# VHH binders against q8wuj3r1227to1361: the designs that were tried, part 20

Target 1, 135 residues: q8wuj3r1227to1361
Amino acid sequence: NDFAYIEVDGKKYPSSEDGIQVVVIDGNQGRVVSHTSFRNSILQGIPWQLFNYVATIPDNSIVLMASKGRYVSRGPWTRVLEKLGADRGLKLKEQMAFVGFKGSFRPIWVTLDTEDHKAKIFQVVPIPVVKKKKL
Key: E = the ipSAE of ESMFold2; O = the ipSAE of OpenDDE; V2 = 0.75 times the mean of E and O plus 0.25 times the DockQ between their complexes.

## First folded at step 18 (VHH; framework vhh_7ubx_2)

Design y2 (at its last look DockQ between E and O 0.28; V2 from the best seeds 0.00; counts 0 for: pae E 3.1 > 2)
Fold by ESMFold2, look of step 19:
Structure y2 (fold): chain B 135 residues (1-135), chain A 118 residues (1-118)
Amino acid sequence: as target 1 above (135 residues)
Amino acid sequence: QVQLVESGGGLVQPGGSLRLSCAASGFTFSDHDMTWVRQAPGKGPEWIAYIYDSGDTMRDDSTKGRFTISRDNAKNTLYLQMTSLKPEDTALYYCARGFSEWSYFDYRGPGTQVTVSS
């Protein structure tokens, strides 16, 4: 599997380089506000570029990530997934797809799919993103 | 003015052990994840071990359990215990801050040289 994209409301965001791609959606209005990719050379060391990028994402943002090709599936960069709602200690496989959230709560739709051959998530997220009450 | 200063490097024969230290100042050490990285001549940086502010660790299996990261928050000090050293471990070893919600700057020390040769 050497092609990967993120699609939001019919618009595709492909990646041209091995690594991970990221799309940020404003959780208040539901529009895409950022799309970027992080090459393996950034992921392999101490990924200050990725750390800074994630830290500057506004609260109440939906954060989509997908692997492209052979990506670095271990190391400090994976700390970012935990900050966006993934479980700590998660082992990434050869492919990943992730729907995360930056904010003060963890929505139920936060999802990670990681497999050796294909990883795929299809998700509908309610806008605006709000903390939901238990019935 | 974050400062990180590594020590404990040196020459060691294959199979030997070293303990590296990293003295931290200029920030609240206990609030930050910390990590060890090495860089050998002709290679890019390679992360070795990562420790959360909680003390939990994230180790890279590439060292096959030969390296252990630890911290002493009372002494503001990060450690790397290295055992069964091999010539391919020869590199400049430096400590760095990991991800933190409070800081987004690339802070690392000048490093300490580890050389493994007979």
Scores: ipSAE 0.322, ipTM 0.631, lowest interface PAE 3.1, mean pLDDT 81
Fold by OpenDDE, look of step 19:
Structure y2 (fold): chain B 135 residues (1-135), chain A 118 residues (1-118)
Amino acid sequence: as target 1 above (135 residues)
Amino acid sequence: QVQLVESGGGLVQPGGSLRLSCAASGFTFSDHDMTWVRQAPGKGPEWIAYIYDSGDTMRDDSTKGRFTISRDNAKNTLYLQMTSLKPEDTALYYCARGFSEWSYFDYRGPGTQVTVSS
């Protein structure tokens, strides 16, 4: 049971269900303002809950996503990643770590460094990224 | 204004086939993802298939082997080819414009009824 977890300022935001976990950070304050998860069953269906949630995320937010277990790697829900700055045509596989931005906000103090089964956010590189983890 | 109109539904026997069409107007069809959704009485909406603006497709696993989504951008038309229909496929089928402005779909047609019954 391979999964990614999100940790911000020493606080972990785990998910109990296989799927995608989401953590939203205020780009100005740098604090977590919300977090949630979306089960595979949601991702396999009409992902209106995901879209609704992401739609409510304020601009200037940093959006962190990580997969737990074998999430649904394809589907209409993946378009949300593009809206958050991911390149079109991304091929998601097995595990995912993602850093995105709501709106045009691109803070330079956020970057994603992904190692095997790990993802860390550091300073510098404001470009949203999606990276597949090795299983 | 954006308009979607489904057609091709009807009554068919189990094992039969139908081809649904969705005529799109009022927007640049080729620039938008499109989706087929169905809703059976007493059940929530169920997505069937998604076709990206690129032409790539994604289908629900439950119908993947039986249903095929396609599009003709020159005709501004979305299609759903259904084969090996089952009674449980009975539902109102409607097409919708795909993900836009953080909505799964922002426009949909009134739907076309598909009834599978012996």
Scores: ipSAE 0.441, ipTM 0.716, lowest interface PAE 1.1, mean pLDDT 85
ESMFold2, look of step 18: ipSAE 0.280; ipTM 0.600
ESMFold2 (binder alone), look of step 18: mean pLDDT 80; pTM 0.807
OpenDDE, look of step 18: ipSAE 0.261; ipTM 0.612
ESMFold2 (binder alone), look of step 19: mean pLDDT 80; pTM 0.799

Design y3 (at its last look DockQ between E and O 0.42; V2 from the best seeds 0.00; counts 0 for: pae E 4.3 > 2)
Fold by OpenDDE, look of step 18:
Structure y3 (fold): chain B 135 residues (1-135), chain A 118 residues (1-118)
Amino acid sequence: as target 1 above (135 residues)
Amino acid sequence: QVQLVESGGGLVQPGGSLRLSCAASGFTFSDYDMTWVRQAPGKGPEWIAYIYDSGDTMRDDSTKGRFTISRDNAKNTLYLQMTSLKPEDTALYYCARGFSEWDAFDIRGPGTQVTVSS
């Protein structure tokens, strides 16, 4: 079932395999910088690939995740979500939509609703203002 | 020296039960999450169960109804209680410290063999 998918600026990022789809957005530029997926078999095993990938994500990145099919809703891989802003011990259901943020910042426009098992975001995403130098 | 040593494996008939133990030494056991994983011949490692330092647990759905993870911090020991064992449960079972993105199975025991056969 294609019950969840990721779309950024009109571009869809589907997954061909059951598991977790991941899209990384640069928090400063607002553009997609990475797109990958992790199969259930990876999540069921030792999820070092997921951990290593997340470790390489730059700080100040928005991380979107969506599940396709029946994914491994519980497991040690979910610890990586804590790094992205999830509460420890977060309970997930058979379907997942997740918005996280890499780094110490926790955007107020992102809310994980455990009761509804939903990740909620505001339609307006704040864009960081970068100082410019006069040449 | 940080060390994990599994025990309790062996040969058991289908439908039988087995309790695995993992003795931890060289670190403050109570401060770490712990994991049981297994690997059958020709297959990749399979996650079984996870227990937080707090005692909360997560278990894989395939074995959730049959396997229970627990810990005794006073004895520095991790346990895996297995019931209703099946031939497909035959594997080398490992105890591991973690998980985290920085120390994913930074330490694991040599494993204990579990064989389920009639």
Scores: ipSAE 0.125, ipTM 0.535, lowest interface PAE 2.6, mean pLDDT 83
Fold by ESMFold2, look of step 18:
Structure y3 (fold): chain B 135 residues (1-135), chain A 118 residues (1-118)
Amino acid sequence: as target 1 above (135 residues)
Amino acid sequence: QVQLVESGGGLVQPGGSLRLSCAASGFTFSDYDMTWVRQAPGKGPEWIAYIYDSGDTMRDDSTKGRFTISRDNAKNTLYLQMTSLKPEDTALYYCARGFSEWDAFDIRGPGTQVTVSS
């Protein structure tokens, strides 16, 4: 019953499964390059599918993530958030929303919101427009 | 060739302790995060502990702090100290290479069996 989606420049990207949804935006053009989700069974254990996916994201990409439902909020997969600019020592609550970046620097707009009831980010970023990330 | 080889498993009584070792070769061990995972028959894999290349650690709450991960970069070896073992800890335990900024290939060992029974 939880509603989770990522909205980029007016377009919504819904998630169909509990876990983490991901949208990748090219940092040069602001175009959505990829929309993928990772269900809880992948996030448990060693999430090689997620690790491989992040490794293949082009440099200079904006990476949006949002939880859906009761996601796996602990474990090795959270290392990905740190590599995309989240603070080290991160403790996730029941919901999360994240605007990150894959590249050689850490933009000031990299943001993580994690809360027990809802997590939500609305931001305008320098290259693409990210209107709403609701959990 | 990149290789991980576990050892130290065996049969142990409830409440006992074991120390698992994972010998690494074929890559620069100190550049990689490392992790321990277990898999019981008929179940999916379950991560147990994760150690950063820096030596900082992340542990799964399900073990209630009974398991401690460590590494010795001079010996290219990863360790798991297990205490207060319970029958539900019975599983194949394997080490695996963790997240890397340049590759994420699934590199893991064949595992070592831990059986907790009277």
Scores: ipSAE 0.217, ipTM 0.550, lowest interface PAE 4.3, mean pLDDT 77
ESMFold2 (binder alone), look of step 18: mean pLDDT 79; pTM 0.783

Design y4 (at its last look DockQ between E and O 0.35; V2 from the best seeds 0.00; counts 0 for: pae E 3.7 > 2)
Fold by ESMFold2, look of step 18:
Structure y4 (fold): chain B 135 residues (1-135), chain A 118 residues (1-118)
Amino acid sequence: as target 1 above (135 residues)
Amino acid sequence: QVQLVESGGGLVQPGGSLRLSCAASGFTFSDYDMTWVRQAPGKGPEWIAYIYDSGDTMEDDSTKGRFTISRDNAKNTLYLQMTSLKPEDTALYYCARGFSEWSPFDHRGPGTQVTVSS
């Protein structure tokens, strides 16, 4: 019940430490450009390492996040989810999975799944990521 | 050029009150979330409260109801009002910038010491 991974186009990105794993995909070409984990000691307090990491991600990037084990589910780090498109004031449970976006708009496929026992998202994202006209 | 400077700490008896201030300069203060964090000797850092650029707040459960974070954007100042202080609140308290506009700058001041002792 405590295994976790992110899978992109058939390739799995497992995590070996409790905390949050992150996979970044270029929204123009759909290539995975980085995979990084942030353990609980980084998520507690002021997570400058996480903030700086996300700050360097280019615009038009898909950002996947998933929890592993007993992650820190509250605190300032959760602001990153909101900046990547999660709803304001979100409440994380014991597991989470997230498909977010760094860019000037919020794609409709941005989604967060969080539950006490299991969180899972299956998502097909259109590439290239483009802004749709709002109705 | 980013500068955060905390003040208002000191020695206070249990049950007392303090108001901490954090003066900000070198950036557009109103564009940033802000936070207070404390660190006691021999312990890791512990966030206390977080305030969004909108003024909405998140607070740690252990201090909720006793500590109130606020900001004055016209004065570029962040505040922490502390009441009903306990000896376990003894720590170095510092302010920091939260996440805004993906800035990679250092986000912490040098801190102000709060000591709660009889």
Scores: ipSAE 0.232, ipTM 0.550, lowest interface PAE 3.7, mean pLDDT 80
Fold by OpenDDE, look of step 18:
Structure y4 (fold): chain B 135 residues (1-135), chain A 118 residues (1-118)
Amino acid sequence: as target 1 above (135 residues)
Amino acid sequence: QVQLVESGGGLVQPGGSLRLSCAASGFTFSDYDMTWVRQAPGKGPEWIAYIYDSGDTMEDDSTKGRFTISRDNAKNTLYLQMTSLKPEDTALYYCARGFSEWSPFDHRGPGTQVTVSS
């Protein structure tokens, strides 16, 4: 079975452990600013590490997640996905690919197409317009 | 003051059943998600199930089909119906008020001991 993986601008971000892989992208600059993973043991227990980590993610960040192996697909950790734009009570599959956004914005440009054994994420990432100061 | 008090624990033989209760007070019970967690000696806390304010439930795969979470908002009470109990289910069972924005729960009771032994 092929594992889900995250690739950003041609760079792959593999995980060495079963669980979830997380990559955080700066929504303004479009570069990866953080890469981490959470083991099943964390997901199975009280996932305060995950919640704390997500809390530290800056607003306007794109958050990519992918599962590796037989990850824990159920549990309170999934509630963190709601903060990142997932619907409440989202039922995860045995394999997961997720794109979220940190902040109050709920992107409509992210679409998850779930087939029997495949999850496809369609996204059109908008380029933020930054106000320029005249020097 | 938010208070959660678990009850219903005890000694039971393998294959037996128990029903745990959690009496909630000090807050509007119906507005909060609730969670059951257990902790066995030498192990970390283990999530069992949670129930949304809406009544929807999520259960851990390890106890799914054996344990059922429910709530009675009129009685401000959370329940955990346990069936087909196994020795590995021996643990201190906690009722917790969840979920805050950035934490899995914000209050927990003192727990009720469940011991499964022949």
Scores: ipSAE 0.237, ipTM 0.604, lowest interface PAE 2.1, mean pLDDT 84
ESMFold2 (binder alone), look of step 18: mean pLDDT 81; pTM 0.805

Design y5 (at its last look DockQ between E and O 0.43; V2 from the best seeds 0.00; counts 0 for: pae E 4.0 > 2)
Fold by OpenDDE, look of step 18:
Structure y5 (fold): chain B 135 residues (1-135), chain A 118 residues (1-118)
Amino acid sequence: as target 1 above (135 residues)
Amino acid sequence: QVQLVESGGGLVQPGGSLRLSCAASGFTFSDYDMTWVRQAPGKGPEWIAYIYDSGDTMRDDSTKGRFTISRDNAKNTLYLQMTSLKPEDTALYYCARGFSEWSPWDSRGPGTQVTVSS
């Protein structure tokens, strides 16, 4: 039984439910601003909760997603990923890791094959540079 | 005003077939993804399939082998061809306009009842 989790700066964000876990990081400060999960039942249904959540994510946020268990890899919910930089029509596999960005940055999808025992994903995400005003 | 009207539901025996239609109006149908969802009594809504504006389709594995989604842009109509129907397919079937950051509940029809029973 595979357990997927997200770790940010040494802090783990576990999920208790099969589905998708989401961690949102402020792109300017580098702090986690929210952590949530969406169960398969939500993904299988009309995923308005997911869409609404994503809509509330502030611009310049780094969005991390990881699947847990046998998540629903297909369905209308995947369309929300396009808002975070995913290519349209991208097919998800049995396991998923995703780094997105709320804004104009294009994130990278990482899909895992079911035959893989372990996968380590290293992703460097550009952080927007904030112009500092001289006092 | 966006309007979606489902039709084609009814009572059918197990193993039977039905073809659902959804008449769309009030928007440029061809520009939107469309989705079929269903809701059985006591259960939450379940997506069945969706079709892109491009015509590409995604289907749930549970019904993928039996249900086919299609569209006719010239007729502003969405279709769901159902075959090998099972009692567990009994539900109210909804047509919904493609998902966006807005709640898709705002753009669905009243539904058409499908009952599979011997």
Scores: ipSAE 0.096, ipTM 0.509, lowest interface PAE 2.7, mean pLDDT 83
Fold by ESMFold2, look of step 18:
Structure y5 (fold): chain B 135 residues (1-135), chain A 118 residues (1-118)
Amino acid sequence: as target 1 above (135 residues)
Amino acid sequence: QVQLVESGGGLVQPGGSLRLSCAASGFTFSDYDMTWVRQAPGKGPEWIAYIYDSGDTMRDDSTKGRFTISRDNAKNTLYLQMTSLKPEDTALYYCARGFSEWSPWDSRGPGTQVTVSS
C-alpha cells in the first residue's frame, strides 16, 4: 500500500502506476532532465520503450529508479540496472530503489537497495560527477 | 545485416521435450547477450530466458527450471532446451539479441511455433 516517489533536491517526482519510475539528472550541473514511468505491461517480455529511453540518456548522467507497487522484478529489463552499475545477478525483491550512472566509469555511490518490505536510498552525489583517480 | 532464424519447434505431447535453435549471422555473436521470448495467441510477449556473452544465465523462475538456455559461440547458435512441457507453454518462441554497447534490442527472428497438446 505504500506510495513510491523519487525526490531530488527537495522536489518530488510522483509515480502513478505499478512498475518502475526513472529520473535522470545531468551529472555536470545536477539538473533533473527527465522523469518517466514504465508500467508492468512494458516491463514484461522485451521492454523496447525502456531500452530506447535508456539508450538516449546522455553520457555522464545520474539515473534514479524506484519501484511502485507490485512491479515486474525479473526479466530482461533488469539488465538495464547492471548496465548502470548494479551487481550482476542480483535478485530483485518486492521493492527496489536504485542510484545508477550512465558513463564510462562506475562511481562509488552507485547503489541498489532491494527488500520485501521497503526499499529506500538517501544519497548525496558530488557534482560534477568525475572519474575517481586510481591509486 | 543482422539475421536470426529460429528452428526446432513443433507439436509435442505434455511432458515432452524440445530443443529450439537460433542461428545468428551478420554480427559478432560472441559479443552479445542473447534471449528467448515467447508470445501466445492473444497474449503479450513473455520473457523466458537470458544468457550473457560469458555463458552465465539469468533464467526466469516462471518456467521453474524446466527450460535451459545455452549458446555455442563457435557455431553462432543459441539454444533453448525445454522439458516437462505443458499446454500453457504453447506459443511462438523468438530469439533476440540482448544489450551490447547501449544498443537497443534491434533484431529478433520470425519465431518457431511450439504446440503442446495431446
Scores: ipSAE 0.188, ipTM 0.507, lowest interface PAE 4.0, mean pLDDT 78
ESMFold2 (binder alone), look of step 18: mean pLDDT 78; pTM 0.779

Design y6 (at its last look DockQ between E and O 0.24; V2 from the best seeds 0.00; counts 0 for: pae E 4.2 > 2)
Fold by OpenDDE, look of step 18:
Structure y6 (fold): chain B 135 residues (1-135), chain A 118 residues (1-118)
Amino acid sequence: as target 1 above (135 residues)
Amino acid sequence: QVQLVESGGGLVQPGGSLRLSCAASGFTFSDYDMTWVRQAPGKGPEWIAYIYDSGDTMRDDSTKGRFTISRDNAKNTLYLQMTSLKPEDTALYYCARGFPEWSPFDYRGPGTQVTVSS
């Protein structure tokens, strides 16, 4: 029962529930500002919690998502990914790794369906650089 | 302005059928996904089915075998065909444009009551 997990700067962010886990990183500071998960029951139902959560994510945030277990790959919740850079009409598969950006940046969304049930994903996301001026 | 008006609800005996309609206006209906939801007294909103702008559909497992969602873009109308109705299907049924992201009330109609009782 292998599942994907998110690791940021050596810290793992596991989820205890089947569904999706989410980690939000401040694009300016590079620190994790939020970590949560959404159960299948939420994904399968009316995903207000997910939509509201995403709506509260500040612009210029990097949003990491990973599926755990047998998550719900179809449904209204998938539309939230468009707000994070997914193309309209994206079709998810049984496993998902997602690197999104709250804003205008369009990252690559990765759906997994491999014979080995394993996948390695490498995603480079541009981060805005704040120039330090010496006061 | 966006308007959605549900119809077709009523009182039906267990095992009966109903076809709900949702008349849409005030927007380009064909460009939007549509959703049926229901809410029974004392319960939270329950997602039933949704249909993409493309016509592709997804249904909740609890009603999947009995309920069918469809749309007629020419008529700006969303449909929910219900069969083999059960008392537990009793609820107020709402039509919603797309998927409400901020509030369940912003993009839905007033609802149509479905009551299943012997």
Scores: ipSAE 0.048, ipTM 0.456, lowest interface PAE 3.7, mean pLDDT 83
Fold by ESMFold2, look of step 18:
Structure y6 (fold): chain B 135 residues (1-135), chain A 118 residues (1-118)
Amino acid sequence: as target 1 above (135 residues)
Amino acid sequence: QVQLVESGGGLVQPGGSLRLSCAASGFTFSDYDMTWVRQAPGKGPEWIAYIYDSGDTMRDDSTKGRFTISRDNAKNTLYLQMTSLKPEDTALYYCARGFPEWSPFDYRGPGTQVTVSS
């Protein structure tokens, strides 16, 4: 439960407080460009800090999110997941892991895993991130 | 330019009902999600309900279904119907604009006071 981290190309980004952890990866070069956490007090109201943070993420960015501990699993902040590619109205459980994308299209690798006991995603993302033609 | 003005608050007895309104102007109301938030004296803000641009809603379990958010896009107005009011519901209630625009600014009204006392 307390063991929560995001790992990118062998580097771990551990969570410090209950809430959510966010790691942003540049979709052109595949390097991590930011890592931050949002504690429950931010998530519980109108989460301006989270909204502002995501608003400033460059387009064509991979956005990873993971829960730590007893996070606030409901409320307006969850619209951020939908805007990054999650399905609207999905109910978050006690744990979550998410691979999302900020950009003009929705890649096929966008994934949300949410479970009561553990949530884990292992994902290989093609770099650079590009829009693919339909087969 | 964005303007939100709440009304409909007041003093009510426990068990009573109120309907709050939020008049919106300065933006295309139908394109945005909207939300109601309350703030009791000395406490942080607490979201109450959220309504999508589609009209679908998200409500917090803490109100136990007593509060219903709705919108009338023809009148650019957001509503909160409150029933079975309790003293714990005493707070300043305000509406706020949500998505689709990533909102780096606090677009909310000045609020309307709801006081529940016996």
Scores: ipSAE 0.175, ipTM 0.483, lowest interface PAE 4.2, mean pLDDT 79
ESMFold2 (binder alone), look of step 18: mean pLDDT 78; pTM 0.785

## First folded at step 19 (VHH; framework vhh_7ubx_2)

Design z1 (at its last look DockQ between E and O 0.54; V2 from the best seeds 0.00; counts 0 for: pae E 3.7 > 2, grease 25.2 > 24.2)
Fold by OpenDDE, look of step 19:
Structure z1 (fold): chain B 135 residues (1-135), chain A 118 residues (1-118)
Amino acid sequence: as target 1 above (135 residues)
Amino acid sequence: QVQLVESGGGLVQPGGSLRLSCAASGFTFSDHDMTWVRQAPGKGPEWIAYIYDSGDTMRDDSTKGRFTISRDNAKNTLYLQMTSLKPEDTALYYCARVFSEWSYFDYRGPGTQVTVSS
C-alpha cells in the first residue's frame, strides 16, 4: 500500500482516509497553525469545505499538501493549487506532494526535494511532485 | 440577474446517449469557468466535468471516456455530451458557474433529470 505523510519539526500529520491532507505553516513563525484532511468523497463531490478552509488560511502561510492512497486527482478542487502557486492546468498524478503559498508570500527558503521515501523543503516555487512510499 | 437553465435530460436505455445543454444569462459567460454536477438519490453531489474560461477541460475519471463537456460562448451555452449511459448515471444534472478561486459554484440551475433504465 502506498502512503504519504507530512512531518513538520519531527511531528507527523497523518491522514486516516484516502484523499488529501493539508498542513498550514505560519510563514513568519515557522510553526504549524492548522492541519486537516479531505476525503475523496469530498474531493469528488462539491469541495466547498476545501475551498472554505483554504480561503481562511492567512496570507504568508506555507501550505503543505500530500495525497494518501488513490486520491481524486481531478476536479474543481485542484483549483486551490493554482491559488497557492501551481500552474494552471496542472495534471496531478497518482501521488502528490505539494508546497504552496497563500497570498504573495514566496519565501526563498522553502523548497521541496523528494526522494523515494521522503520529502524535504528547501528553496523552490510551488510545484507538485509525484511521490510514493510503500508500507 | 444570473440565470442557468439546464435542458436535454430524459429517460434513456443503457448504452444510450444524451446531450445536455445549459443556457446562461445575466453575466459574461465567456469569462467564467463552468462545471457539470450531478446528484443521485441518496448520494451527495459529485462533479462530472469542468471547463475553464479558456476552453480547457477536466473530467472525472469515472465518466471521462463517456462524457464530454464543451461550451459555445457565442450562444452562452454549456454542453455535456453523454454516451454509453449506465443506470448508475441516473441523477439530477445541473450546471454551475464557478465563482472566483474559492468557490465551487455561486450559481446553478434547477437541474435536468437523467434516468437510465432498461
Scores: ipSAE 0.197, ipTM 0.580, lowest interface PAE 2.2, mean pLDDT 84
Fold by ESMFold2, look of step 19:
Structure z1 (fold): chain B 135 residues (1-135), chain A 118 residues (1-118)
Amino acid sequence: as target 1 above (135 residues)
Amino acid sequence: QVQLVESGGGLVQPGGSLRLSCAASGFTFSDHDMTWVRQAPGKGPEWIAYIYDSGDTMRDDSTKGRFTISRDNAKNTLYLQMTSLKPEDTALYYCARVFSEWSYFDYRGPGTQVTVSS
């Protein structure tokens, strides 16, 4: 029940500590370029390590996030989800999974799943990531 | 050049109220998210409340609605209204500037002490 991972094209990225894990994929070629985790002690205050990490992610990057164990589900770190395309004000439950994007537009596949027992996203993302839709 | 100066702390009895202020200078205050953080002896920093540049706030279930963050952009001032204070709220309280675009900011004031005891 406390097994958490992110899988990209068959490769799994597990996490061993409670908190959140992050995988970054280059939106031009679809390659994983970074895998990092942030433990709860970082998330509880003002998580400058997380903020700096996200600030250095290149534009046109797919950003995957998943919770592990009991994670800090409130606070300033959740602003990162909003900057990557999540809706403001959604309440995070005990589990979460997120497919986000760092860039100048919000792709339609940006998705947050948060539930008390399990959170899971299966997503196929078009590569290269481009702005295609006008509403 | 950037400065944040907190005030309004002090000794308060349980159940009392305080209003903390944070005077900001050296940056365009209205363009930044702001937050209040506290730190008790022997503990790491703990987020208390967060306000967007728009004036919207994050929910703060951890204080169960007892603390309200607000801002006055005309006065470059951030506030924290605290009510129903408990001994567990004893800590150094400081304000921090958080975001401008994608840049992170780790700037905070020296803090103001709040002590809740009878």
Scores: ipSAE 0.272, ipTM 0.599, lowest interface PAE 3.7, mean pLDDT 80
ESMFold2 (binder alone), look of step 19: mean pLDDT 80; pTM 0.792

